# Miniprotein binders against q96jn8r1131to1294: the designs that were tried, part 75

Target 1, 164 residues: q96jn8r1131to1294
Amino acid sequence: TLEFLENHGKNILLSNGNRTATRVASYNQGIVVINQPLVPQLLVQVRIDFLNRQWTSSLVLGVITCAPERLNFPASACALKRAAWLLRGRGVFHNGLKICEKFGPNLDTCPEGTILGLRLDSSGGLHLHVNGVDQGVAVPDVPQPCHALVDLYGQCEQVTIVNP

## First folded at step 7 (miniprotein)

Design k71
Fold by ESMFold2-Fast, scan of step 7:
Structure k71 (fold): chain B 164 residues (1-164), chain A 96 residues (1-96)
Amino acid sequence: as target 1 above (164 residues)
Amino acid sequence: DELERKIEEIIYRAFELVDKGELEEALELIVEAIRLAVENKDKDLLVWAIYIIANIAQELGDPELLEKVLELAEEAYELTKDPEIKKYIEYLEKDL
């Protein structure tokens, strides 16, 4: 079964059998990682449960290609070194550099109840799904193994893993 | 290492400033982090700082700042001869 790893950002509290992640302080230190590698055709989904509108930016999601079980997480996912491909706001980022200006909806404006999904296709393309709708390939040729990551940044203070 | 922790704290603060739109203050912190990484031959932190400057350059839409980050990456390659830095230089050149 899919769960968030016990190794996570300092401001995270896990509940609901490690399927719900809550950021309990500030706006950062909110990185969580799924407990299983993202293998082709596996759809990992999270629902946005709670948004705090005092912050401007919101949830970041993507993949990392390093082993997450003992990783010392940075304050923000965007500070991860070479091993990260991230979706933030309207952009796609690799190693802190924006590689696509506009992809899918603006993640900073997704409301509570939105279900966001990550899936690899058989060619290693990373797909974003929004409320069940495939947005297309955000990142081609993601190295494997890789792990799905969610950064409860800014507005997004709670997410829950959702099955189809 | 205490120096690595100090540099990481500077970088995390710079990310906070970027998110708040305080780009000039963020850039000053990143320049300081790069200086410390170069002096201590810490190629991982140097590459990380270069990525942040590239992000700031894109947010500002400033091509001169993007050229500056390329210069810093080239200097890092000369100091380290690290093939991963060379790959990153090629990546940055595509975005110019």
Scores: ipSAE 0.000, ipTM 0.204, lowest interface PAE 13.0, mean pLDDT 77

Design k72
Fold by ESMFold2-Fast, scan of step 7:
Structure k72 (fold): chain B 164 residues (1-164), chain A 96 residues (1-96)
Amino acid sequence: as target 1 above (164 residues)
Amino acid sequence: DELERKIEEIIYRAFELVDKGELEEALELIVEAIRLAVENKDKDLLVWAIYIIANIAQELGDPELLEKVLELAEEAYELTKDPEIKKFIEYLEKDL
């Protein structure tokens, strides 16, 4: 069963059998990671449960290639640099560089109830799914093993893992 | 917008410096990002950068820096008249 790892950002509280993550303070320190490696064809999905409009940017999601179980998480996923491929706003980022412009919807404007998914295809391409719709390949040739990451940054204060 | 991208890159570089314990250099970069965001009237990046510098100042435990951040936010409000910056000033005044 898919769950968030018990190792997570400082401001996270897990509930609902470790399937719901809530950021209980500030705007950062909200990184969570799925408990299983993202293997080809596994679709990992989270639903946006609560947005706080005090903040201007929102949820970041992606993959990391370092082992998450003992990782000291930084304040924001963007600090993970070479270990992370991230979808933020409308861009795709790796090692502080924007590697793709305007991929998929703007994550800073997705409303409560949106279901966001990550999946690797058989060629190692990372796909974003939005409300069940495959947006295409955001990142080709992702190194493996990798792990799905959600950063409850800014507006996004709660997400829940959902089944397809 | 190429300048918007440059501001974002400065912010990410500041995070790398925070991770390395180079807090003074990180603060200089965030201040530069704030200046550029004001010049380019980029409200979203400005608010984000001000929140980040406030949290760094709290982590350093430096009340003088927090006061300077408040002054910077007040100056940004005078330039933009943006109600979101006004709300942030009220938030920061409580913490201080």
Scores: ipSAE 0.000, ipTM 0.154, lowest interface PAE 13.4, mean pLDDT 79

Design k73
Fold by ESMFold2-Fast, scan of step 7:
Parts: C-alpha cells; structure tokens; sequence
Structure k73 (fold): chain B 164 residues (1-164), chain A 96 residues (1-96)
C-alpha cells in the first residue's frame, strides 16, 4: 500500500492512513514523498482534492534522488536543485534550469478532481499521466533509486493517493 | 480595504516568484506594489513592503537585488519623507 512518508514539509498534515496530505498554512512548506521508491512499472497517482484560488501557482510533481526519510525539506521543491526533476506549470525543471519548455497540460490550471500520475517506463523514462492519459516521457533515464514527490505549493492544499 | 488587499496579493505573488528563482519578475511586482502604496499615501503598507523586500534580499545574498532595493527605498523616502524608510536605508547600507 502506497502512503506518504511521515517525514514531510512543515505545513503538512497527513490523514486517511497517511494517504491524504493537507497543507494547513501559507503557500509553501508542502513537500510530501511516497513511502516506496519509484521503480519501473509502478504507477503512483494522486488526486487534487482542494484548490485555494488565492494563489497563482499550483502543485509540483517529480522525483527526488536523495534519501527522503530524514531530509530537512526546503520551503519549495525548486530548492532541491540537483536532487530533483520537477514538473511545474508546463515546464520540466532540473537544477534550476528549464529542460523542457512545454510538456503536458498546465499544472497550474488543473481543476479539483484531476488525477496526476508518475511512472517510470522500462528504460527509466519518467512519464506523467493525467486522468489516466500518458503524456509521454518528461525526463529520460532517471537516476535510481528515486522517489515520487508532490509539492503542495500555492493553490493545491490537499491531495490523496489513489489506485489505478 | 480593497487597495490594501491588492497590494498584499501582489507582494505574495512576488514571494512565489522568489521561491521559483524568478527574481526579475518578482522585483517588477514589488516595484508595482510600492508605487501603488506611494500613490495612495499608504505609508504603513509602503514601510511593510520595503521591510519584506529587504529581508528577501538579505536571505538570497544577491548584491544586485540589494542594490535595487536600496534604489527603491531611496525613491520612496523622497516621495514620503517617512523616517522609518530612512532607518531602513541606513540599515541596508551598513550590511553592504
């Protein structure tokens, strides 16, 4: 059973057997990580439960290659630099650089109820799934081991892990 | 009131941009917030905005951003003659 790790950003509260993450304050400090490494063929999915339209940007998805169990999480996933490959808005980012200009739909405009998924293919390519639809390879040959990360940034105040 | 809320929203959007490393866009929004506060003679919001910007500049350790903050503070002081703004200018100059 997939769960969010007990180690998370300072503004996160876990519930529903650690399958629901709620950001209870501000717009940041909302990083959560899945409790199992993202191995090929594993599809990790979260549903957007609640959006606060006071904020402009929304959630970030990606993978982190450092060990998350004891990590002192920064205010936002973008601060993780070399350790993280992130999908934010319509871009793909690594180490502060936009490595792909337009990939998939704009994550800042996904409505409540949207199901977002991360999966590694057999060649180690990172895929984004939106409502069950594979968007293609965002990042080729991701370093292993890696862990799926969700940053409940800005508008996105609650997500829940869901099965395929 | 409505103006105060608008200025606060602009500043919060600037914080989001700083978190993303979009410093040029963040600075443009902060300049807009300062201009609105000055034009509407809201000295409390102006002092607050300068305080927040100064803290961000110090946290990032960016000499270029710190210099831009000093320019904005000096312009705001010329327009308002607020002694609190003058104190912030003196504080920032010492940290250089």
Amino acid sequence: as target 1 above (164 residues)
Amino acid sequence: DELERKIEEIIYRAFELVDKGELEEALELIVEAIRLAVENKDKDLLVWAIYIIANIAQELGDPELLEKVLELAEEAYELTKDPEIKKWIEYLEKDL
Scores: ipSAE 0.006, ipTM 0.314, lowest interface PAE 9.3, mean pLDDT 81

Design k74
Fold by ESMFold2-Fast, scan of step 7:
Order: sequence, then C-alpha cells, then structure tokens
Structure k74 (fold): chain B 164 residues (1-164), chain A 96 residues (1-96)
Amino acid sequence: as target 1 above (164 residues)
Amino acid sequence: DELERKIEEIIYRAFELVDKGELEEALELIVEAIRLAVENKDKDLLVWAIYIIANIAQELGDPELLEKVLELAEEAYELTKDPEIKKLIEWLEKDL
C-alpha cells in the first residue's frame, strides 16, 4: 500500500509500482517521500538495494513536517532545515544542527540488504528500526502531520519499500 | 537569530534558482551566503552553503569552478573540521 510520491529529487527514477527509487546520476538530488503521513504505529521500511562505493557517505532517513506534494526538493535533505529531523551517519540532525552525536548504527556503513524502518510511538517519539531491531527514540515529540523521507545520498543509489 | 534567518533565506533562494536551471544566479547567492556565514562564525550554515556550491559546480561541469570550490571547501574544513566536508573534498578531488 505504501509507495514513494511522484514528487521527488530530480535524479530519482521510480519503478516497481513506485516502491523502488533509483538515483541515476551524481551523489545528490535523491530525496524521496512516502505517499502517506507517518502516523503512530505505522512502520515504514526500506531495503538498501545498491551501494556505489565511489562515494563515502550514504543514505539519510527522517521525517519532514511540511507538505511534500509540491515541494521543490533541495540537493540534500540537510537543507530542509526546520522542517526536517534527520538521521545521517551516527548523528541526529534538526535545523542544520547535530542534536545527538551517536545514535544507532553508522548509516554510512550499512551494507546492501539492510532494512531500515521509521515508526512513531504513541507518545510521538520517532524510532529507527534496523533489520527489525528497534534502536530506540531518536527524536521525541515529533510534530504532526509528518512524512517519512529517504535521501538516496552518496553510496546509496537504490532502495525499495518493504512491508513489515 | 535574524542574521541566521537572512542567510537561510539566501540559501533557500539559491535552491529555487537551481531548480529553475538558473545556476549562475544560484552561484552568486551561495557565494554571498558563504561570506556571511564565515563573517558570523556560523559553522552549520557554512557547511550547508559549501554543499550547495559543490552541487552547483558539479551541475555546471566547469573544471575551473570545481577547482575554486575545492579550495573553498578546504578552507571550510579547516574552520569547521566537519567530516562531511572532508568527504566532499575527497569526492571533488576525484572529479577534478
């Protein structure tokens, strides 16, 4: 039921019923957003399908609180600033600031086949799941409505939505 | 912080110009944003602006601009010690 919105970064090509996103150029312009708001209890999961080791950094995951349907996506999710809470490397970022130094695994080193999930708990806390394992609360009290976002940055050139 | 907001507005305007294919105008705005971020010792905005100027240089495909951006990124790395800028420098070096 879940799919990526047809509004996305300019280097993205959607396939597989809009459930697979491929970045076809460069290392950036790879933001995709899930077509439904992230409501409590909904687990949104993507699998890393292809990594290009020419680049050193990898995908970014998070949520945005602005409406994504007609948004002019920047080259990188980090540029979304106040509208976004992002997981990059081992850090948690909001408004261009690193708000947590070390959370979960290093996303820059997750191999092909890794399944990454985002979920809001009943208190509005944003959780990261890695291969089915809850990493804990990355961000408390996320404003709603919000939407799950994946930035196919650097190494990560393809992801596919997988059902729980 | 009003100055921080001003720099952010300049960066957002640069994004809009990139999306419209107005890369030269976007470049002028980002250069100004970098100047303001350095002047105000705002490391986070400096890192953001450096990413954007690198993206513009990559899209323009101009070797001379890429060389200048590499120099600018090296200076930004010395100021911020941000590991993402270091990775960006390594990427730019390979494509130069």
Scores: ipSAE 0.000, ipTM 0.174, lowest interface PAE 12.3, mean pLDDT 80

Design k75
Fold by ESMFold2-Fast, scan of step 7:
Structure k75 (fold): chain B 164 residues (1-164), chain A 96 residues (1-96)
Amino acid sequence: as target 1 above (164 residues)
Amino acid sequence: DELERKIEEIIYRAFELVDKGELEEALELIVEAIRLAVENKDKDLLVWAIYIIANIAQELGDPELLEKVLELAEEAYELTKDPEIKKLIEFLEKDL
């Protein structure tokens, strides 16, 4: 039931009923967005399928507050500016600024098979889950509606939506 | 506008070079992007460019460059009075 939207970064190929996203070229242009709004109590999870260690950075995930269905995605999620709250490496980013250091594990080092999840709590706090373990509140008071996004950046060439 | 688009393209190229570990070329491009963003009064692009130059400085392990980046952020705050630039300054101060 959960799927990646047909509107995505230019280097993405969707397969497996739009539940698997593969970046087929370069290291960027790999943004995908979940088809349903991230409402409180919904846990969206993706599994890292393939890593290419030629690149230094890896998968970025987070939320976007603009309507994604017809958005012209930039090359990197970090360029989404005010519309996005993102987890990259061990940092939390908004509008190109690192607003928190050392949150959760370093996403650039998560191995293939890692399951990453995003969930909003009842107060609008964005949580990261890693292999089923809640890492805590990465971003308080996320504006709603918002959508979960994954940027298959750098090392991360493929992810698949996984049900809880 | 056309200038805004050109600044974005320079920032994207700088970011790509950082990704490849070509920090010297990235630094040259991002300095140009900062100059243009200031001239164009583009707060968002300026903040983004300053973040990238800060990342370059961190990867180079260059405290002098980090201090220069802090100065650039302080100048940007004086020009814009934007509270998000103030948050960047606070972050950069911790990194020093």
Scores: ipSAE 0.005, ipTM 0.268, lowest interface PAE 9.8, mean pLDDT 81

Design k76
Fold by ESMFold2-Fast, scan of step 7:
Structure k76 (fold): chain B 164 residues (1-164), chain A 96 residues (1-96)
Amino acid sequence: as target 1 above (164 residues)
Amino acid sequence: DELERKIEEIIYRAFELVDKGELEEALELIVEAIRLAVENKDKDLLVWAIYIIANIAQELGDPELLEKVLELAEEAYELTKDPEIKKLIEYLEKEL
């Protein structure tokens, strides 16, 4: 079953059988990773449970291609040393570098209750799903194995893994 | 290795400054980290540092700095042969 890994950012508390992640302090140190590799056609979904509007930016999600079980997570996902592809705001980022200016909806404005999903297609393309709607290919040819990552940054203080 | 740890710390601090929007301070730190990584022949840290300076150049929106970073990435590719640097060169070429 899909769960968040016990290895996570230091401000995270896992609950609900490791299917809910809560950031309990500050605005950062909130990275969580799904417990199994993102294999083609597996749809990993999280629901935004709680937004703290004290902050302006919100969650980041994407994939990493390094083994996450013993990774020392940085303060934000964009600082990850190993290969990472991330969706932040409307941009697509690789290791902190913006590689696409405008993809999908603005993640900084998604309300509580939004369900965000990640899926690899048969060609290794990374797709974003928003409330069940496929936004298309954000990143082509993602190396495998890779792992789905959520960074509870800024406004987003809680997410829960949800089934399709 | 002591020097390796110092370079990694400088890179991490530079990225913290980028995250805070302090781009000029971040640029100064990352330039120093690149210099040290080259001297220490640390290919992994060099690749990471070059991605960060590329991000800083992109956020500053400075085409002259982006062009200098492209030249730096081309030199780093000769030193490392790392496919991540080759990919970075492609990204930078499209931006310019």
Scores: ipSAE 0.067, ipTM 0.484, lowest interface PAE 6.2, mean pLDDT 83

Design k77
Fold by ESMFold2-Fast, scan of step 7:
Structure k77 (fold): chain B 164 residues (1-164), chain A 96 residues (1-96)
Amino acid sequence: as target 1 above (164 residues)
Amino acid sequence: DELERKIEEIIYRAFELVDKGELEEALELIVEAIRLAVENKDKDLLVWAIYIIANIAQELGDPELLEKVLELAEEAYELTKDPEIKKLIEYLEKYL
């Protein structure tokens, strides 16, 4: 079954059989990665459990194409060395550079209880799902293997992996 | 070896400053890291530093700096032949 990897950002505490990630300090150093590669048609879903309204921006999610088990995570996902495609706010980012200004809903405004999903289609297109609704292709031709990543940044202090 | 560790520390510090929004100070540090990485012929650290300076340039919204970063990326690609640098060049061209 799907779990978060034991290798994660410094402020993360894993619980619930490594299916819940909690950021226990500050606003950053909250990157977690799913333990299995995102293979075509696999839908990986996380639920936003807790938002701290002290902060303005929120959760980032996406994929990395490097091996995550021994990766030294930076303070935020947007500073990952090459091999990252990320959804932050309404933007799509590749290795920290914005490559699309407006895609899907604004992730900074998703409330507690929102379920966010990542799925790779058979053509290598990365899809975002929000509360079961496919938002379309955020990134075409993602290299494989790739791994789903969540950055518990800012407001988002807890997420839990949920079944479809 | 020892220089490699120093460059890595500078890059981490630069990134910490980016995260705090102190972009001008981060830029100064990352430029130093790039110079040291070139001197040490460390292609991996050079590539990492180039991505960070590109991010800083975009957040500052400085077209002249972005143009200089593009030139730097082109030189790094010629030196390394790294395909990920080629992709970075394509992204930078799109945003200039």
Scores: ipSAE 0.011, ipTM 0.305, lowest interface PAE 9.4, mean pLDDT 80

Design k78
Fold by ESMFold2-Fast, scan of step 7:
Structure k78 (fold): chain B 164 residues (1-164), chain A 96 residues (1-96)
Amino acid sequence: as target 1 above (164 residues)
Amino acid sequence: DELERKIEEIIYRAFELVDKGELEEALELIVEAIRLAVENKDKDLLVWAIYIIANIAQELGDPELLEKVLELAEEAYELTKDPEIKKLIEYLEYDL
């Protein structure tokens, strides 16, 4: 079953059988990773449960290609070296550098209740799904194996894994 | 925004240098990123850069590098007086 790994950012508390992640302090140190690789056609989805509007930016999601069980997480996902493809705001980032300016909706403005999904297609393209709607290929040819990552940054203080 | 992106690029270059074992050059780049974040009054990038280099130091298991990171965090705290940076210093001291 899909769960968040017990290795996570230090401000995270897991609950609901490790399917809900809550950031309990500050605005950062909120990285969580799904417990199994994102294999082609598997749709991994999280729901935004709670937003704290005192912060300006919101959650980041994407994939990492390093082994997550013993990964030493930085304060923000966009700081991950070598192994990360991330969606933040409207941008697509590889290892902290913006590689696409405008993709999909602005993640900083998604309201509570929004369901965000990640899926690899048969060609290794990473897709973003928003409330069940495929936004297209954000990143072509993602190396495998890879794991889905969510960074509860800024406004986003709680997410829950949901089934398709 | 442009400056924020340039700071992020400096941090990425530091990661590449760590990969190549060029730790002193990586540390110099992180110091520059911290300086720019302070000048830009960007506490988020400042804390972020310090956590990043701390995580690199932990991965390498290098106590000398961890001490240098702790010194940078202490200097950042003197400049900002930010309680979040004080908590970061506590984290680094316990891991060291």
Scores: ipSAE 0.000, ipTM 0.123, lowest interface PAE 15.6, mean pLDDT 77

Design k79
Fold by ESMFold2-Fast, scan of step 7:
Structure k79 (fold): chain B 164 residues (1-164), chain A 96 residues (1-96)
Amino acid sequence: as target 1 above (164 residues)
Amino acid sequence: DELERKIEEIIYRAFELVDKGELEEALELIVEAIRLAVENKDKDLLVWAIYIIANIAQELGDPELLEKVLELAEEAYELTKDPEIKKLIEYLELDL
């Protein structure tokens, strides 16, 4: 079954059979990674369970191409030195640089109950799904293997893996 | 060692400030981190610091600052020959 890895950010508590991740402190140190590589045709989905309006930014979704099982995660996904492709706010980021200004909805404004999905197409394009709707290719030609990550940053204090 | 850990802490703190929208304060910290990383020839921390300052410059949308970040990245590439810095230069040139 799909679960979050035991290796995660310091402020994360896993529950519900490692399918729910809760950030129990502050606004950062909230990175979690799915336990299986993101292979073509696999749709990984998480639901936003709880938002804390004390903060302005919210969750980050993306992929990393390094092995996550023993990685010492930084405070925020955007600080990852290794190859990472991230969706944050309205932007798409690669290796710390913004490569697209406006893709899909603003992740900082998605309400509780929103279901966000990541999927690779057969040509290696990374797709974002929002409440079942494919937003298109955010990142082309993602190297394999890659791993789906969620950074419970800022407002987003809890997510749960949802089966299709 | 102790100095490398100090530089890394400055970089983490700077990025927390970026996330809070405190871009000018983050910029000051990253500039200090770059100075220390260059002084101590720490290639990994230098590459990381440059990526963060490039992100800050892009978020601020200041053309003069973006130009200075590009110059800094070019100098860092001459010192390190790091392929990640080369990619950063390519992305910055497209944005500019």
Scores: ipSAE 0.000, ipTM 0.237, lowest interface PAE 11.5, mean pLDDT 78

Design k8
Fold by ESMFold2-Fast, scan of step 7:
Structure k8 (fold): chain B 164 residues (1-164), chain A 96 residues (1-96)
Amino acid sequence: as target 1 above (164 residues)
Amino acid sequence: DELERKIEEIIFRAFELVDKGELEEALELIVEAIRLAVENKDKDLLVWAIYIIANIAQELGDPELLEKVLELAEEAYELTKDPEIKKLIEYLEKDL
């Protein structure tokens, strides 16, 4: 069963059999990682449960290609110096650098109840799914193995893993 | 070792300032961190610092700074031979 790893950001509390992640303090230190590698055709989905609108930016999601079990997570996913490909706002980022200005919907404006998904296609392309709709290839040729990551940053204080 | 720890603290502080939108202060700190990482010959910290200054340059949207960062990345690649720096150069060249 898909769960969040017990190694996570310092402000995270896991519940619901490690399927719900809650950021209990501040706006950062909220990185969680799925417990299994993102293998081709596997769709990993999370639902936005709670948004605190005192903050302006919201969640970040994407993949990392380093082993997450022993990783000392930085305050924000965008500070990862490991091989990381992240979606933030409307941008696509690699190790904090913006590599695409406009992809998919603005993640800073997705409401509570939105279901966000990550999937690798057979060519190694990383896809974002929003409420069941494939947004296309955000990142081509992702190195494998890779792991799905969610950063409960800013507004987003709780997410839950959901089935298709 | 002690110097390595100090450089890491400066880089982390700069990143926290980026998170807060304090880009000018972050830029000043990361420039110092790059200088120290070069002097200390710490390739890993240099790579991290270069990615952060590139991010700051993109967010500021300053073309002159972006050109400077590209030059800096090219020099860092000669020093480190790190493939992450080569990838950064490709990204920066595409956006110029």
Scores: ipSAE 0.054, ipTM 0.429, lowest interface PAE 6.2, mean pLDDT 83

Design k80
Fold by ESMFold2-Fast, scan of step 7:
Structure k80 (fold): chain B 164 residues (1-164), chain A 96 residues (1-96)
Amino acid sequence: as target 1 above (164 residues)
Amino acid sequence: DELERKIEEIIYRAFELVEKGELEEALELIVEAIRLAVENKDEDLLVWAIYIIANIAEELGDPELLEKVLELAEEAYELTKDPEIKKYIEYLEKDL
């Protein structure tokens, strides 16, 4: 049973058996992490439930390689630096640097109801899935163990874990 | 450290302005944060501030501003010798 960890960004409220995360304030402090390591072939999916168009950017997805259970989460996933590989807008980022220019759709424009997924392939490549469609390898050779991370940033104020 | 906390607050205020589409005001705050971080020898906050200003320059699509950001990053690297700043210089050079 996939759930969000009880350790999360300070603006997050968990509900629905820890399967729904809501950011209740501001535009940041909205990092949540899945309660199980992202092992090869496990597809972790979240649905965008609510967008607040007051902000310009939206949800960030990715993986972290540090243990998340007691991590003091920064205000933004980008501040996790070397521990994180992140998909934001149309870019892929590691350690605050853009390592791939145009990958997949623009995450800042995905509407409510969009289902976003993360999966490792057998070779350790991180895949993004959008509404069930594999976008390809965003990051090759992700160090393991790693954990799926969602940053409810900017417009994205609520997501819910959905089963494949 | 109170000064480090102040610099971090300026950076997050700049983040908020970027999210509201107020890029010129965000740029002014980030330039001030860079100045303070350099003076305080706070490499972590300096790297963060450079990253934000690079994103603002890219959104504005201003090649002259992007060039100026690169110069500022090079000066920061000479002062600190921080390898993360060197990586930002390489990133900015690709966009130029």
Scores: ipSAE 0.157, ipTM 0.528, lowest interface PAE 4.1, mean pLDDT 82

Design k81
Fold by ESMFold2-Fast, scan of step 7:
Formats: structure tokens, C-alpha cells, sequence
Structure k81 (fold): chain B 164 residues (1-164), chain A 96 residues (1-96)
């Protein structure tokens, strides 16, 4: 059973058996992490439940390679630097640098109801799935162990873990 | 609030400049964002800016600029007592 860890950003409230994350204040402090490592072939999916369009940017998702259970989360996933490979807007980022210019859809424009998935392939490549469609390898050779991360940033105020 | 959002947008612009290799301009924006966040007592945005400024300052290696960044970080630590800012100060001192 996949759940969000009880260690999360300070503006997060977990509900629905720790499967729904709601950001209850501001636009930041909304990082959540899945409760088990992202092992090869495990597909972790979240549905965008609510977007607040007073904000311009939206959710970020990716993987973190440090142990998340006692991590003091920064205000934004972008501050995690070397520990994180992130999909944000139109790009793929690691250590403050854009490592891929255009990958998959623009995450800042995905509507409510969109289901976003993360999966490692057998070679350690990180895949993004959008509404069940594999977008390909965003990041090759992700260090393991790693954990799926969602940053409920800006517009995205609620996500729910959904099964394939 | 409006000022908080403005500071965040300055930080985002700094990220764009880092992607372009415009490190000196990115550093000046982060320094300004830190000043505004200190003035506004925004601990969350200071934490975000810490990681960006640490990387850029080390890459540039300019002793005069590193000293100015260190002074701003010391002021921020006195105001916030944020342990992440304390780590930045220790890191910057090593390079001076």
C-alpha cells in the first residue's frame, strides 16, 4: 500500500489514509514523499485534484536520493540540489541546472484530473507517465535507493495517490 | 502576499540565469532576494536562496564577492536563527 510519508512540508495536511495531500496555506512548503523506495517497475501515480489559478507555476515531481523520514524539507523542491532529479514546467532539472530542455507536457498547464506517474525501468531510467501514457526516459541511471517526490507548489493544492 | 511572491520570482529568474551560465547576474539577483527576504523576515525563501547562492559563490571564487555574500548570510542568521543559514556561513568561510 502506497502512502505519503508523515514527514512532509509544513503546509501539508494528509487525509484519506495518507493517500491525499492538501496544501492548506500559501504557495510553498508542500513537499510530500512516497512511503517506500521507488523500485524498478513500481508505478507510483498521483491525480491532480485541485488547482488554484491565483498562482502561475504548478507542481513539481521527481525523485530524491536522500533518506526522507527525518529530512527537514526546504520551502521548494528546487532547493534540494544534488539529492533530487525534478520535472518542473517544461524541463528536467538536477543540482540547479536544466539537464533536458523539453520533456513531456508542460506541468504548469496540466488540468485537474491529470494522472502523473513515475517509474524506474530495469536499467534505472526514470519515466514519466501522463494519463497512462509513458513519456519515455527523463533521467537515465538514477541512483538507488530513491523515493518519489511531489512538490505541491503554486497552483497545485491537492493530489491523491491512485492505483494503475 | 505580494512581496513574498516578488521575492520568489526573483529566485526563479536566478535559476534561469544559472541555466544560461550567467553566474554573476544570478548571484546579484540572489543577493537581492536575500536582502528582501531578511527585511520581510521570510525564513522559507531564505532557505531556498541558500542553496543557489552557495553553489554560485563557490563557482565564481571572487574573494570580494564572497565576503559580501558572507556578510549578508551573517545578518540573515542573526534575524532568523535558521540552521541552514548557519551551514551556508560555515561553507562560505571555508572558501575565504
Amino acid sequence: as target 1 above (164 residues)
Amino acid sequence: DELERKIEEIIYRAFELVEKGELEEALELIVEAIRLAVENKDKDLLEWAIYIIAEIAQELGDPELLEKVLELAEEAYELTKDPEIKKLIEWLEKDL
Scores: ipSAE 0.000, ipTM 0.205, lowest interface PAE 11.6, mean pLDDT 80

Design k82
Fold by ESMFold2-Fast, scan of step 7:
Structure k82 (fold): chain B 164 residues (1-164), chain A 96 residues (1-96)
Amino acid sequence: as target 1 above (164 residues)
Amino acid sequence: DELERKIEEIIYRAWELVEKGELEEALELIVEAIRLAVENKDKDLLVWAIYIIAYIAQELGDPELLEKVLELAEEAYELTKDPEIKELIEYLEKDL
């Protein structure tokens, strides 16, 4: 069963059997990681439960290749260095640098109720799914093992893991 | 730490400006955040700010700014000894 790890950003509170993550303060320190490696064909999905419109940017999602159980998470996923491949707004980022422009929908504008998914294909390509629709390969050849990450940044104050 | 929170707020605002395409305003804020993080000896915030200024420099495509960012990254590496900053330095050197 998929759950968020107990090791997470300091502003996160886990509930609902560690399947719901809530950022209870500020706009940052909201990184959560799925408790199992993202193996090929596993679809990890989260639903956006609550957006606080006082902030401009919203959630980031992606993968990390470092072991997350004892990782000291930075304030924002963009500081995660070479170990992270991230989707933010419409961009794809690696090592804090933008490596692709205008991939998929703008994550800063996805409404409450949107279901976002991450999946590796058999060739190691990272796919984004939005409300069940595969957006294509955001990142080719992701190193393994890797772990799915969600950064409840800015507007996004709550997400819940949902089953396909 | 109240100062740590203020630095985080500046970094957050800089990143919001980056997302809006206001790169010159973002640059001014992130330079100030780097200065404060160095003074406060906050390694985590310094690393975060360095990644953001590197992103801004890449987007602007300004060779002079890239050289200055490379110098800042070198100084940040001396302060933090973070191996990923060293790798960022190598990456930025290729762009120059």
Scores: ipSAE 0.000, ipTM 0.231, lowest interface PAE 10.7, mean pLDDT 80

